# VH-VL binders against Imidazole glycerol phosphate synthase subunit HisH (hisH): the designs that were tried, part 2

Target 1, 208 residues: Imidazole glycerol phosphate synthase subunit HisH (hisH), of Pelagibacter ubique (q4fnt5)
Amino acid sequence: MNVTIVDYNSGNISSVINSFKEVAKDKVNIEVTSDLNKIRSSDKVVLPGQGSFKSCVDALNAINGLVETLNEFTVTNKKPLLGICVGLQMFADLGYEETETKGLGWISGKVSKIDNQNNKFKLPHIGWNEINIVKESKIFEGIKNKSHMYFVHSYEFIPDDKSVISATTDYSSNIVCSVEKENIFGTQFHPEKSDKLGLKIIENFLNL

## First folded at step 7 (VH-VL; from b31 with heavy chain T57R Y102T D103F)

Design k2
Fold by OpenDDE, look of step 8:
Structure k2 (fold): chain C 208 residues (1-208), chain A 125 residues (1-125), chain B 107 residues (1-107)
Amino acid sequence: as target 1 above (208 residues)
Amino acid sequence: EVQLLESGGVLVQPGGSLRLSCAASGFTFSDYYMSWVRQAPGKGLEWVSYISSSGSRIYFADSVKGRFTISRDNSKNTLYLQMNSLKGEDTAVYYCAREGYTFSSGWYEDAFDIWGQGTLVTVSS
Amino acid sequence: DIQMTQSPSSLSASVGDSITITCRASQSISSYLNWYQQKPGKAPNLLIYAASSLQSGVPSRFSGSGSGTDFTLTIRTLQPEDFATYYCQQSYSTPFTFGPGTVVDFR
């Protein structure tokens, strides 16, 4: 099995790379690249993202043919893809971080700033928080409800279709922290930074 | 008091069928993953089957796959193990176990924290 | 499947002794390792979860350590009630698997 972690200059993805390689070991081949042919031929794709929604989208678009390749992989061929943090957010139609930015549009919805209730809650949301699993997900196999995951974000994905939500977390409000739509998986939290249980989620994805 | 109570273990002939039950009390049954674990006489522990809280995810050991089914009725706080095509090697004390979880160092950890007393299934001609 | 092994298969010790039981996984299971105590004719009891976390109600003389593939259960100052068989179990992936057990007898 070949899994590609898309490296499109979205920030420091070393923790993602290391965690996936640690879990995969010699069972799964992990490729870190933006090479279109490698992405196209992969069995699974991981789309990480750090920074702003706009910066990540711009970075994707800066690589000629990458978005089209990802669309072919995810939408046309329906192969498994995991978005992490801003990677998840880019699933949306539009993002409103910095400026209105068009996302990948794989899951209808928008990305908006978390309402911190007039500074009652600090942004960014950083640290451990429990997740509310509202729908059983393939990547949550063996993960108990109310498990803690590690978050680093100021924005949230708001899907139009609530049925795609697999988990939420309580911070300021009930915010979406995981989605599942057919072959598309996304986590707002960072499984690579969520220690043992985070690695389990990674394993679940690799074993799809 | 948190408790699991197995029942249904009897003597059965090879090729026969048997259904075990596990009654749960003292906790919110529907919140927990449940497992069956068996132990042949004088032998070690062997995991048999696993079922998620809602029952949507089920797993089996290869030794029982295709012959056993696991189910639960959350409205009755009961776990079941349907055993078909029983073999002599299926002879064992069958335990139901709650896969509990607890918060430690910022995350929950899984383990079989509650066990029933077990029910003996004997498969013999 | 992940294979679990334990060492020793059995050991004898005296009250007051400290003993160590080892458990090994055929592949890395991170810290998804639990320890159970089983007395004759009784169901197993959880002692340690997550490789090193003490289950509530378990005496502090029990401790677990390790990660990856190698794990240890240590019982300090053995008590008469510690006569039992001890099992390790991985919960990293299905099928869940137990070690073969270690019988602890008193000398």
Scores: ipSAE 0.007, ipTM 0.561, lowest interface PAE 10.5, mean pLDDT 92
Fold by ESMFold2, look of step 8:
Structure k2 (fold): chain C 208 residues (1-208), chain A 125 residues (1-125), chain B 107 residues (1-107)
Amino acid sequence: as target 1 above (208 residues)
Amino acid sequence: EVQLLESGGVLVQPGGSLRLSCAASGFTFSDYYMSWVRQAPGKGLEWVSYISSSGSRIYFADSVKGRFTISRDNSKNTLYLQMNSLKGEDTAVYYCAREGYTFSSGWYEDAFDIWGQGTLVTVSS
Amino acid sequence: DIQMTQSPSSLSASVGDSITITCRASQSISSYLNWYQQKPGKAPNLLIYAASSLQSGVPSRFSGSGSGTDFTLTIRTLQPEDFATYYCQQSYSTPFTFGPGTVVDFR
């Protein structure tokens, strides 16, 4: 099995690479690339995102044919894809970090700044926080409700269809931290930084 | 004021043991991954060990595997390095270092953004 | 382990010069390359992360570039405080290896 972690030159994804390779060992081939043919031929794709919504979208668009290839893989061919942090956020129609930016549009919704309640809550939301698993989930198999995951983000994804929400976290309000729609999976937290339980999520994704 | 302060470096004989401490202040210690990095006199930097924020993921350089252990006490904001079976090549200044995060847009850097000033360990007869 | 090399091992320069230091990885590390500055008797300081991003508080005369295996640190208008040793370091995979350093001395 071939799984591609998309490296679109926007940020440091070393922890994602290392965690996926640790779980995959010699059972799953982990490729780190933006090569369109390798992405097309992959069984699964991981879309990490670090930076602003705009910077990640701009970095994807800077690679000719990449967005079209990801759309074909994800929407047309319905192959499994996991978005991490800004990777999940880019599923949205629109993001408002820095400026209004069109996302990938795979899960209708928007990305908006977390309401910090007039500076009562610091942004970014950083550190360990518990998650509330709100529906049956393929990637949360073997993960207990109220498990702690590692977060670092200032913006939140607000989907239009609440049935896609698989987990939430409480920081200043009830924040969506995981979505699951058919073949599309996303976490706002970083499974690659969330220790043993994060590795279990990665394992669950690889075993789909 | 964000600070890391190493302590415990002394002269030890070969085969001896020593525990280094690193006291953290000015930030939420339990949110950060931590490393030990060493520098032999007149030489370059060598990464020694890495510990996750909860302490559940631990990695070592091959040169110290089986001889060193790393731990943290998040209730005391302290990182530890237990060094056993010390050898002459372990002589170095030992730094604790924090993995930094960019806070503006959910970035994190996977670079060592805060360093202590170091503590000298000398291994000789 | 990913080996990191740097060139030159040392150089002499004058205030106002532009200098470059190169770093090479033994395998692709994508953009996961950091640069540090170290002065005698002091801890290293982070200058550049992710190959080209300036750490907060670092002067704009410092810049980094490269991806894959070949990386460059450029200091465009040397200042007296820039005479130091510079290290590259990969953060692609453990062990997080450093280059051997480049000493930048006053000519």
Scores: ipSAE 0.006, ipTM 0.570, lowest interface PAE 10.5, mean pLDDT 89

## First folded at step 8 (VH-VL; from m2 with heavy chain S53Y, light chain S30R)

Design m3
Fold by OpenDDE, look of step 9:
Structure m3 (fold): chain C 208 residues (1-208), chain A 125 residues (1-125), chain B 107 residues (1-107)
Amino acid sequence: as target 1 above (208 residues)
Amino acid sequence: EVQLLESGGVLVQPGGSLRLSCAASGFTFSDYYMSWVRQAPGKGLEWVSYISYSGSRIYFADSVKGRFTISRDNSKNTLYLQMNSLKGEDTAVYYCAREGYTFRGSWYYDAFDIWGQGTLVTVSS
Amino acid sequence: DIQMTQSPSSLSASVGDSITITCRASQSIRSYLNWYQQKPGKAPNLLIYAASSLQSGVPSRFSGSGSGTDFTLTIRTLQPEDFATYYCQQSYSTPFTFGPGTVVDFR
């Protein structure tokens, strides 16, 4: 099995690489690249993202053919894809970080700044918080409800179709922290930074 | 009732092989890391190996690396330890242990919260 | 590897006594420290996890404290059933290492 972590200059993804390689061991080949052919031929793809919504989208668009390749992989061929943090956010139609930016549009919705209720809540949301599993998810096998995951974000994905939501977290409001739509998986939290349970989620994805 | 039950411990000659089994019951086996911990007669505890939920992550103590293999069959709720090239110093009671986990504060902690009764492996000529 | 040490290696006490066992790690393990009790011929039992959290079913006379490199297990009112060997164990990183143990004997 070949899994590609898309390296498109989306910030420091070393922790993602390390965690996936650790979980994969010798059973799964982990490729870190932006090579379109490798992505196309992969069995699974991981789309990480650090920084702003705009910066990540711009980074994707800076690589000719990458978005099209990802669309072919995810939408046309329906192969498993995991978006992490901003990677998840880019599933949306639009993001409003820095400026209105068009996302991948795989899941209808928008990415907006978390309402901090007049500074009642500090942004970014950083640290451990429990997740509320609201729908069964393939990547949540063995994950108990109310498990804690590690978060680093100031924006939230707001899907139009609430049925895609697999988990939420309580911060200011009920924030979407995981989605599942057919072959598309996304986590707002960082499974690579969420100790054993986070690695379990990674393992679940690799075992899809 | 949560329970672990080891089996397979016998007398074996140096250089021989042996497979231990650990049968789990009373909990969702696949939700837990599992470990082997051994204790030589009259000595302390030594961690041997652990295996992740589905077996994708495996670690060994240096003392057994390359000789022992850990595996699990979640459909049978069973943990295994394949021991090859056995040495006299491998003589010990081998415990199967569940790595329980608990969240406290902002951190996730694990401990061996469930142990089997152990099975004695004796390596002697 | 992280080396674990314990002090003392053995101690004698009487029922009703308060005793303290020390565990030290060769490097910081934050609060990833567990305590186990083992009686002869029996498997170890978890007493304390995360340095200071009491395992369910364990009497409140047991308590753990510490962080970083230095940890303590305290038994406030020693009971007859408490005479055993106690081990600390770090779960910070692999290999998971145990202390050498502290034998608590009846005086």
Scores: ipSAE 0.015, ipTM 0.558, lowest interface PAE 7.6, mean pLDDT 93
Fold by ESMFold2, look of step 9:
Structure m3 (fold): chain C 208 residues (1-208), chain A 125 residues (1-125), chain B 107 residues (1-107)
Amino acid sequence: as target 1 above (208 residues)
Amino acid sequence: EVQLLESGGVLVQPGGSLRLSCAASGFTFSDYYMSWVRQAPGKGLEWVSYISYSGSRIYFADSVKGRFTISRDNSKNTLYLQMNSLKGEDTAVYYCAREGYTFRGSWYYDAFDIWGQGTLVTVSS
Amino acid sequence: DIQMTQSPSSLSASVGDSITITCRASQSIRSYLNWYQQKPGKAPNLLIYAASSLQSGVPSRFSGSGSGTDFTLTIRTLQPEDFATYYCQQSYSTPFTFGPGTVVDFR
């Protein structure tokens, strides 16, 4: 089985690479690339993202043919894809970080700044926090409700269809921290930074 | 002052059509999901339909699916409900309602936090 | 579809009483449960969202609790303006279903 971690200008992806290779061992081939042919031939794709919504979308668009290849992989061929942090956020139609920016449009919705209730809550939402698993989920198999995951973000994804939400976290309000729609999986938290339970989520994704 | 004002409710024959409108003021209309909720005389509340911020997502209760359409014009701060093939069971007060789920993503307002006064639709021969 | 039930369907009470209204969902809706108050001839008003969060401007004598399938609205020290119909509503998935209502009448 071949799994590609998309390497674009998404910030430092070292923890993602190390965590996926640790779980994969000799059984899953992990490639780190932006090569379009290798992405097309992958069994699964990981789309990491760090920084702003706009900077990540711009970085994807800067690689000629990459967005089209990801659309083909994800929407046309319906092969498994995991978005991490801004990778999840880019599923939206539209993001408002820095400026209004069109997302990938794979899961209808918007990305907006977390309401910190007049500075009652600090941004970014950073560190360990509980997740509330709100539906049956393939990637949360063997994960107890109220498990702790690692967060670092100031913006949140607001899907139009609430049935795609697989988990939320409480920080000022209920914030979407995971979505699951057919072949499309996303986490706002960083499984690669979430210790043993993060590795379990990665394992569940690799075993799909 | 935040307000929603419905209009267009009248007496209509079965099989007829009617268009309701809801004028919004005092808030940024385009930041909010909008719904129609109805209440038959002497009965409880029934959700009818919603429309997302941009209009990209639209949902209907099964009882009206295929007969009603919903739209919004964000430049005019107006929500619409087009009702076709009206039946006696559509007789109700129709409320326009704002959903607390905001464009900035606060989940703590995921409820109908602002309601209009309603407009009465009567379907009778 | 998620069915919502309320108990009791009606209730007689006096000013100063404390009352409890229950709401049950046919499947887990986590904390996606809201409470509304409606007086005759008027539009509903939001009281509580997210099962337990008090809407701005709502008196502290109102409180909500519960998660999953079972939810409670409590009104402590009932006031004359509290005689109304109360609805629970799930906002977990479409259709966004209301309970049948609980009428709180003056005894």
Scores: ipSAE 0.006, ipTM 0.468, lowest interface PAE 14.4, mean pLDDT 88

## First folded at step 9 (VH-VL; from w1 with heavy chain S106N)

Design w2
Fold by OpenDDE, look of step 11:
Structure w2 (fold): chain C 208 residues (1-208), chain A 125 residues (1-125), chain B 107 residues (1-107)
Amino acid sequence: as target 1 above (208 residues)
Amino acid sequence: EVQLLESGGVLVQPGGSLRLSCAASGFTFSDYYMSWVRQAPGKGLEWVSYISYSGSRIYFADSVKGRFTISRDNSKNTLYLQMNSLKGEDTAVYYCAREGYTFRGNWYYDAFDIWGQGTLVTVSS
Amino acid sequence: DIQMTQSPSSLSASVGDSITITCRASQSIRSYLNWYQQKPGKAPNLLIYAASSLQSGVPSRFSGSGSGTDFTLTIRTLQPEDFATYYCQQSYYTPFTFGPGTVVDFR
């Protein structure tokens, strides 16, 4: 099995790389690349993302053919893809960080700034927080409800179809922190920084 | 006050073993990755190992891999470094360091923001 | 592994001077570069993170710049307490690696 972590200049992905390699061991080949052919031939793809929605989208678009390749992989061929943090956010139609930006449009919705309720809540949302699993998810096998995951974000994905929501977290409001739509998986939290349980989620994805 | 305090550094013979401890106070210990960084006398800094929040993720420098073990007891707010098969080249002041997340805009970066005073390990016959 | 180099290895300057220390990475580490100050017999202290962000409590005369492979630490208006060794460190790849250090002496 070949799994590609898409390296498109989306921040520090070392933790993602390390965690996936640790879980994969010698059973799964982890490739870190933006090579289109490798992405196309992969069995699974991880789409990490840090920074702003706009910066990540711009970074994707800066690599010729990458978005098209990801579309072919995810939408056309229906192969498993995991978006992490901004990677998840880019599933949306639109993001409003910095400026209105078109996302990948894989899951209808938008990405908006978390309401901090007049500074009652600090942004970004940083640290451990419980997740509320609201729907069964293939990547949440063995993960107990109310488990803690690690978050670093100021924006939230708001899907139009609430049925895609797998988990939420309580911060200011009920924020979506995981989605599942067919072959598409996304986490707002960072499984690579969520210790043992995060590794389990990674394992679940690799075993799909 | 946020503080790290190393202990356990002594003189040992080559091939010997030693366990270092680092006591943390003033912060939620389990919320941070912890690292060991060493410095040979008159030399520069060398990263040795880090351990994740609960210890599920551990990494070592090649120079110590297979010989050193890193662990933590969050109930005791203590970081450990078990050093086996010690060599002369392991002689150094060993620092425990907190890996804090620092932010610039929406991006976060790792840095060693808190250091202990260090403990001297001397490996000599 | 990422190899870090620094230039110069040592320098002498006077109080009030402005100095610049260079750090270079063997490959791009984006902005994941930290600067530390270490005084004799003491543990290192974080000065700059993310290449150019000043750590809380650090005087504003310290500044960092650069991205990719080339980075600089600048100390404006050197103070007596700035006598120390300065290290750069990349935090982008494991293993984390430090530069060899730059000793700053006062004339």
Scores: ipSAE 0.020, ipTM 0.659, lowest interface PAE 5.5, mean pLDDT 93
Fold by ESMFold2, look of step 11:
Structure w2 (fold): chain C 208 residues (1-208), chain A 125 residues (1-125), chain B 107 residues (1-107)
Amino acid sequence: as target 1 above (208 residues)
Amino acid sequence: EVQLLESGGVLVQPGGSLRLSCAASGFTFSDYYMSWVRQAPGKGLEWVSYISYSGSRIYFADSVKGRFTISRDNSKNTLYLQMNSLKGEDTAVYYCAREGYTFRGNWYYDAFDIWGQGTLVTVSS
Amino acid sequence: DIQMTQSPSSLSASVGDSITITCRASQSIRSYLNWYQQKPGKAPNLLIYAASSLQSGVPSRFSGSGSGTDFTLTIRTLQPEDFATYYCQQSYYTPFTFGPGTVVDFR
């Protein structure tokens, strides 16, 4: 099996690469590339995102044919894709970080700044926080309720269709921290930074 | 030996307040989520609240939300339940419970693996 | 909220009997289902976690099965100490909920 981590010049993805290779060992081939042919031929794709919504979208668009290839892989061919942090956020129609920016539009909704309630809650939401799993999910197999995951974000994804929400976290309000729609999986937390439970989520995704 | 010991249950009037304590020993208290579970006389078990390792995350059953608070002091290995605006329906034995966890294949789970013997709270005129 | 039901609410049995108790969740809880035993005036004791795994020190005459929404506790070769109330409990979603209990009485 071939799994591609999309490297589109969006920050340092070394922890994502290391965590996926640690779980995959010799059983799954992990490619790190923006090569369109390798993406098309992949069994699964990982879309990491670090930085702003706008900077990640701009970086995807700067690679000729990449967004179209991801649309084909994800929407047309319905192959499994995992978005991490801004990678999940880019599923939205629109993001409002820095400026209004069109997302990938795979899951209807918007990305807005977390309401910090007049500085009662510090932004970014950073560090370990527990998750509440709200529906059956293949990537949460072996992950119990109240498990702690690592977060670092100031913006949240707000889907229009609540049925896509697979987990929430409590920080100022109930914040969506995982979505799942058919073949599309996303986590706002960083499984690559969430120690052994994060590795379990990666394993579950690789075993889909 | 792993033990939990509740204290503070007494007779209190409706609208009153009461603080329960649970002393833990024989394990690393700060490694575990802790819960309160109650049982009204002759009735079944009702989960009341849990608190995370550091005390930073807290959840309540709807029946007590806004009236009870939960806290822990990891330096004293003690769990607390502050009960305010008490009602007759709060009459129960209150247990503290440790949420243990382990793995089974690709699944992991938790359960209340250690319980105290409970402390009786009676809300009556 | 996830509602838990149990059946039967009570039963009478003799030492040596085999009994079964069922538990149903209002939605899937995967295998996050626990069973507890409680004797009058005593705290509950964990019997089974993760639907089917025996807690340390629990006799092998206890067994659990099921996943999703339907679960069963079986006690084979009932012993005098097994006459008690049995509760199922889900730990999948907050609020964590218990079934109403099943009383197992000596006939």
Scores: ipSAE 0.006, ipTM 0.484, lowest interface PAE 12.9, mean pLDDT 88

## First folded at step 11 (VH-VL; from w2 with heavy chain D31N D110Y)

Design x3
Fold by ESMFold2, look of step 13:
Structure x3 (fold): chain C 208 residues (1-208), chain A 125 residues (1-125), chain B 107 residues (1-107)
Amino acid sequence: as target 1 above (208 residues)
Amino acid sequence: EVQLLESGGVLVQPGGSLRLSCAASGFTFSNYYMSWVRQAPGKGLEWVSYISYSGSRIYFADSVKGRFTISRDNSKNTLYLQMNSLKGEDTAVYYCAREGYTFRGNWYYYAFDIWGQGTLVTVSS
Amino acid sequence: DIQMTQSPSSLSASVGDSITITCRASQSIRSYLNWYQQKPGKAPNLLIYAASSLQSGVPSRFSGSGSGTDFTLTIRTLQPEDFATYYCQQSYYTPFTFGPGTVVDFR
């Protein structure tokens, strides 16, 4: 099996690469590339993202044909894709970080700044926090409810269809931290930084 | 008021073994990755190893892989480095370092923000 | 592994001087570069993270710049406590490699 971690100007992806390779060992081939043919031929794709919604979308668009290839892989061919942090956020129709920016539109909704309730809650939301698993989930197999995951973000994805939400976390409100819609998986937390339970999530994704 | 304090550095013969300790205080130890970084006398810094929050993820520089092991006891706020099959080139001051995290906008950056004073390991016949 | 180089390996300067130190990575590390200061017999101290962001408590005479493969540390109005060795370090991919260091000596 061939799994591609999309390498675009999306921040430091070394932890993502190392974590996927650690879980995959010799059983799964992990490719780190933006080569369109490699992406098309992949069995699964990982879309990481660090930085702003706008900077990540701009970085995807700067690679000719990449967004179209990801749409083909994800929407048309319905192959498994995991978005991490801003990678999940880009599933939205619109993001409001810095300026209004059109997302990938794979899961209808928007990305907005977390309401810090008049500075009652610090932004960013950083550190370990509990997750509330709210439906059956392929990537949360073997993960107990109220397990801790590692968060670092100031913006949240707000999907229009609440049935896609697989987990939430409480920080200032009930923040969406994971979505699961058919072949599309996303986490707001960083499984690559969430220690052994993060590796379990990666393992579950690779075993889909 | 965070501190890291290494101990255990001594003179040891080639082929010998040694265990270093690093006591942490003033912060929630279990929330941080920890590293060992070493410096041979008169030389630069060399990263040796890190260990994740629970100890489930461990990585080594090639120069020590297979000879060193790293561990932590979160109930005692202590980091350990077990060094086996020691060679002359392992002679160095060994620093315990906390891998802190900082932000610039939405970008998350790791850096060694807290260091211990170091403990000297000498490998000589 | 990402190889880091520094230039110069050493320099001599006087109090009040402005100096620059360069660091080069063997491949792009974007802005994932840190600078540390180390005095003889002491542990290193973090000065700059993310190429250009000053760590809390570090004087404003220190500044960093660069991205990709080429980075610069500048010290303006050098003070007696600034005579030390300076290391760059990439935090992009493991192993997190350091540059070989630049010694700044009193002239």
Scores: ipSAE 0.007, ipTM 0.536, lowest interface PAE 10.7, mean pLDDT 89
Fold by OpenDDE, look of step 11:
Structure x3 (fold): chain C 208 residues (1-208), chain A 125 residues (1-125), chain B 107 residues (1-107)
Amino acid sequence: as target 1 above (208 residues)
Amino acid sequence: EVQLLESGGVLVQPGGSLRLSCAASGFTFSNYYMSWVRQAPGKGLEWVSYISYSGSRIYFADSVKGRFTISRDNSKNTLYLQMNSLKGEDTAVYYCAREGYTFRGNWYYYAFDIWGQGTLVTVSS
Amino acid sequence: DIQMTQSPSSLSASVGDSITITCRASQSIRSYLNWYQQKPGKAPNLLIYAASSLQSGVPSRFSGSGSGTDFTLTIRTLQPEDFATYYCQQSYYTPFTFGPGTVVDFR
């Protein structure tokens, strides 16, 4: 099995790489690349994202053919893809971080700034928080409800179709922290930073 | 106040066993990796082991691998170091240290930001 | 394992001096380098993390720089309380490793 972590200059992805390699061991080949052929031929793809929505989208678009390749992979061929943090956010139609920016549009919705309620809540949301599993998800096998995951974000994905929501977290409001739509998986939290349970989620994805 | 307090350091014979404890207070213990760092008398610092938030990830220095065990009880805010088959070279002040994390840019960095006062382990005949 | 070295092993300085301590890693550790200060009979204190970030509460006369394999700790306008042993430590690879230390003594 070949799994590609898309390296499209979205920030430091070392933790993602390390965690996936740790879980994969010698059973799965982990590729870290933006090579279109590698992505196209991969069995699974991980789409990490650090930084702003706009910067990540711009980074994707800066690599000729990458978005099209990801579309072919995810939408056309229906192969498993995991978006992490901004990777998840880019599933949206639009993001409003910095400026209105078009996302990948894989899951209808938008990315908006978390309402901090006049500074009652500090942004970014950083640290451990419980996830509320609201729907069964293939990547949540063995994950108990109310498990803690690690978050680093100031924006939230708001899907139009609430049925894609697999988990939420309480911060300021009920924030979407995981989605599942067919072959598309996304986490707002960072499984690579979420200790044993985060690794379990990674394992679940790799074993799809 | 954030504090770490080691205990258990005593004189033991070579081949003996000893368990050190580190009591944490003033912070959410389970949100941090914890490490043991030791310092032989008049020598430098040597990392010994660390344990992840829930204990799922553990690493040891080669010098203690197979002999030492690290564990934690988050319900008690306590870190442990079980030391077996002790050698003279294990004589040292043992510090428990919190691995603090800080977000800089788009990445996290880790450092031992909180240290205990240390507890002296002496291995001698 | 990553081998850490420091230079010099010891130095003598006077209050008000500016000193620089060098730390070198056997291979690139990116910016995962921390600096600690230790006084006799006391536990180490974190000074600098991520090569150049000043730990909260640490005086601004302390600064760190470098990336990859070569790092420096600079103390400007040395104060009496700054005479101590300084250690660098890489946090990029397990096992974590410390430099041998640099003793800063009174001239």
Scores: ipSAE 0.449, ipTM 0.837, lowest interface PAE 2.4, mean pLDDT 95

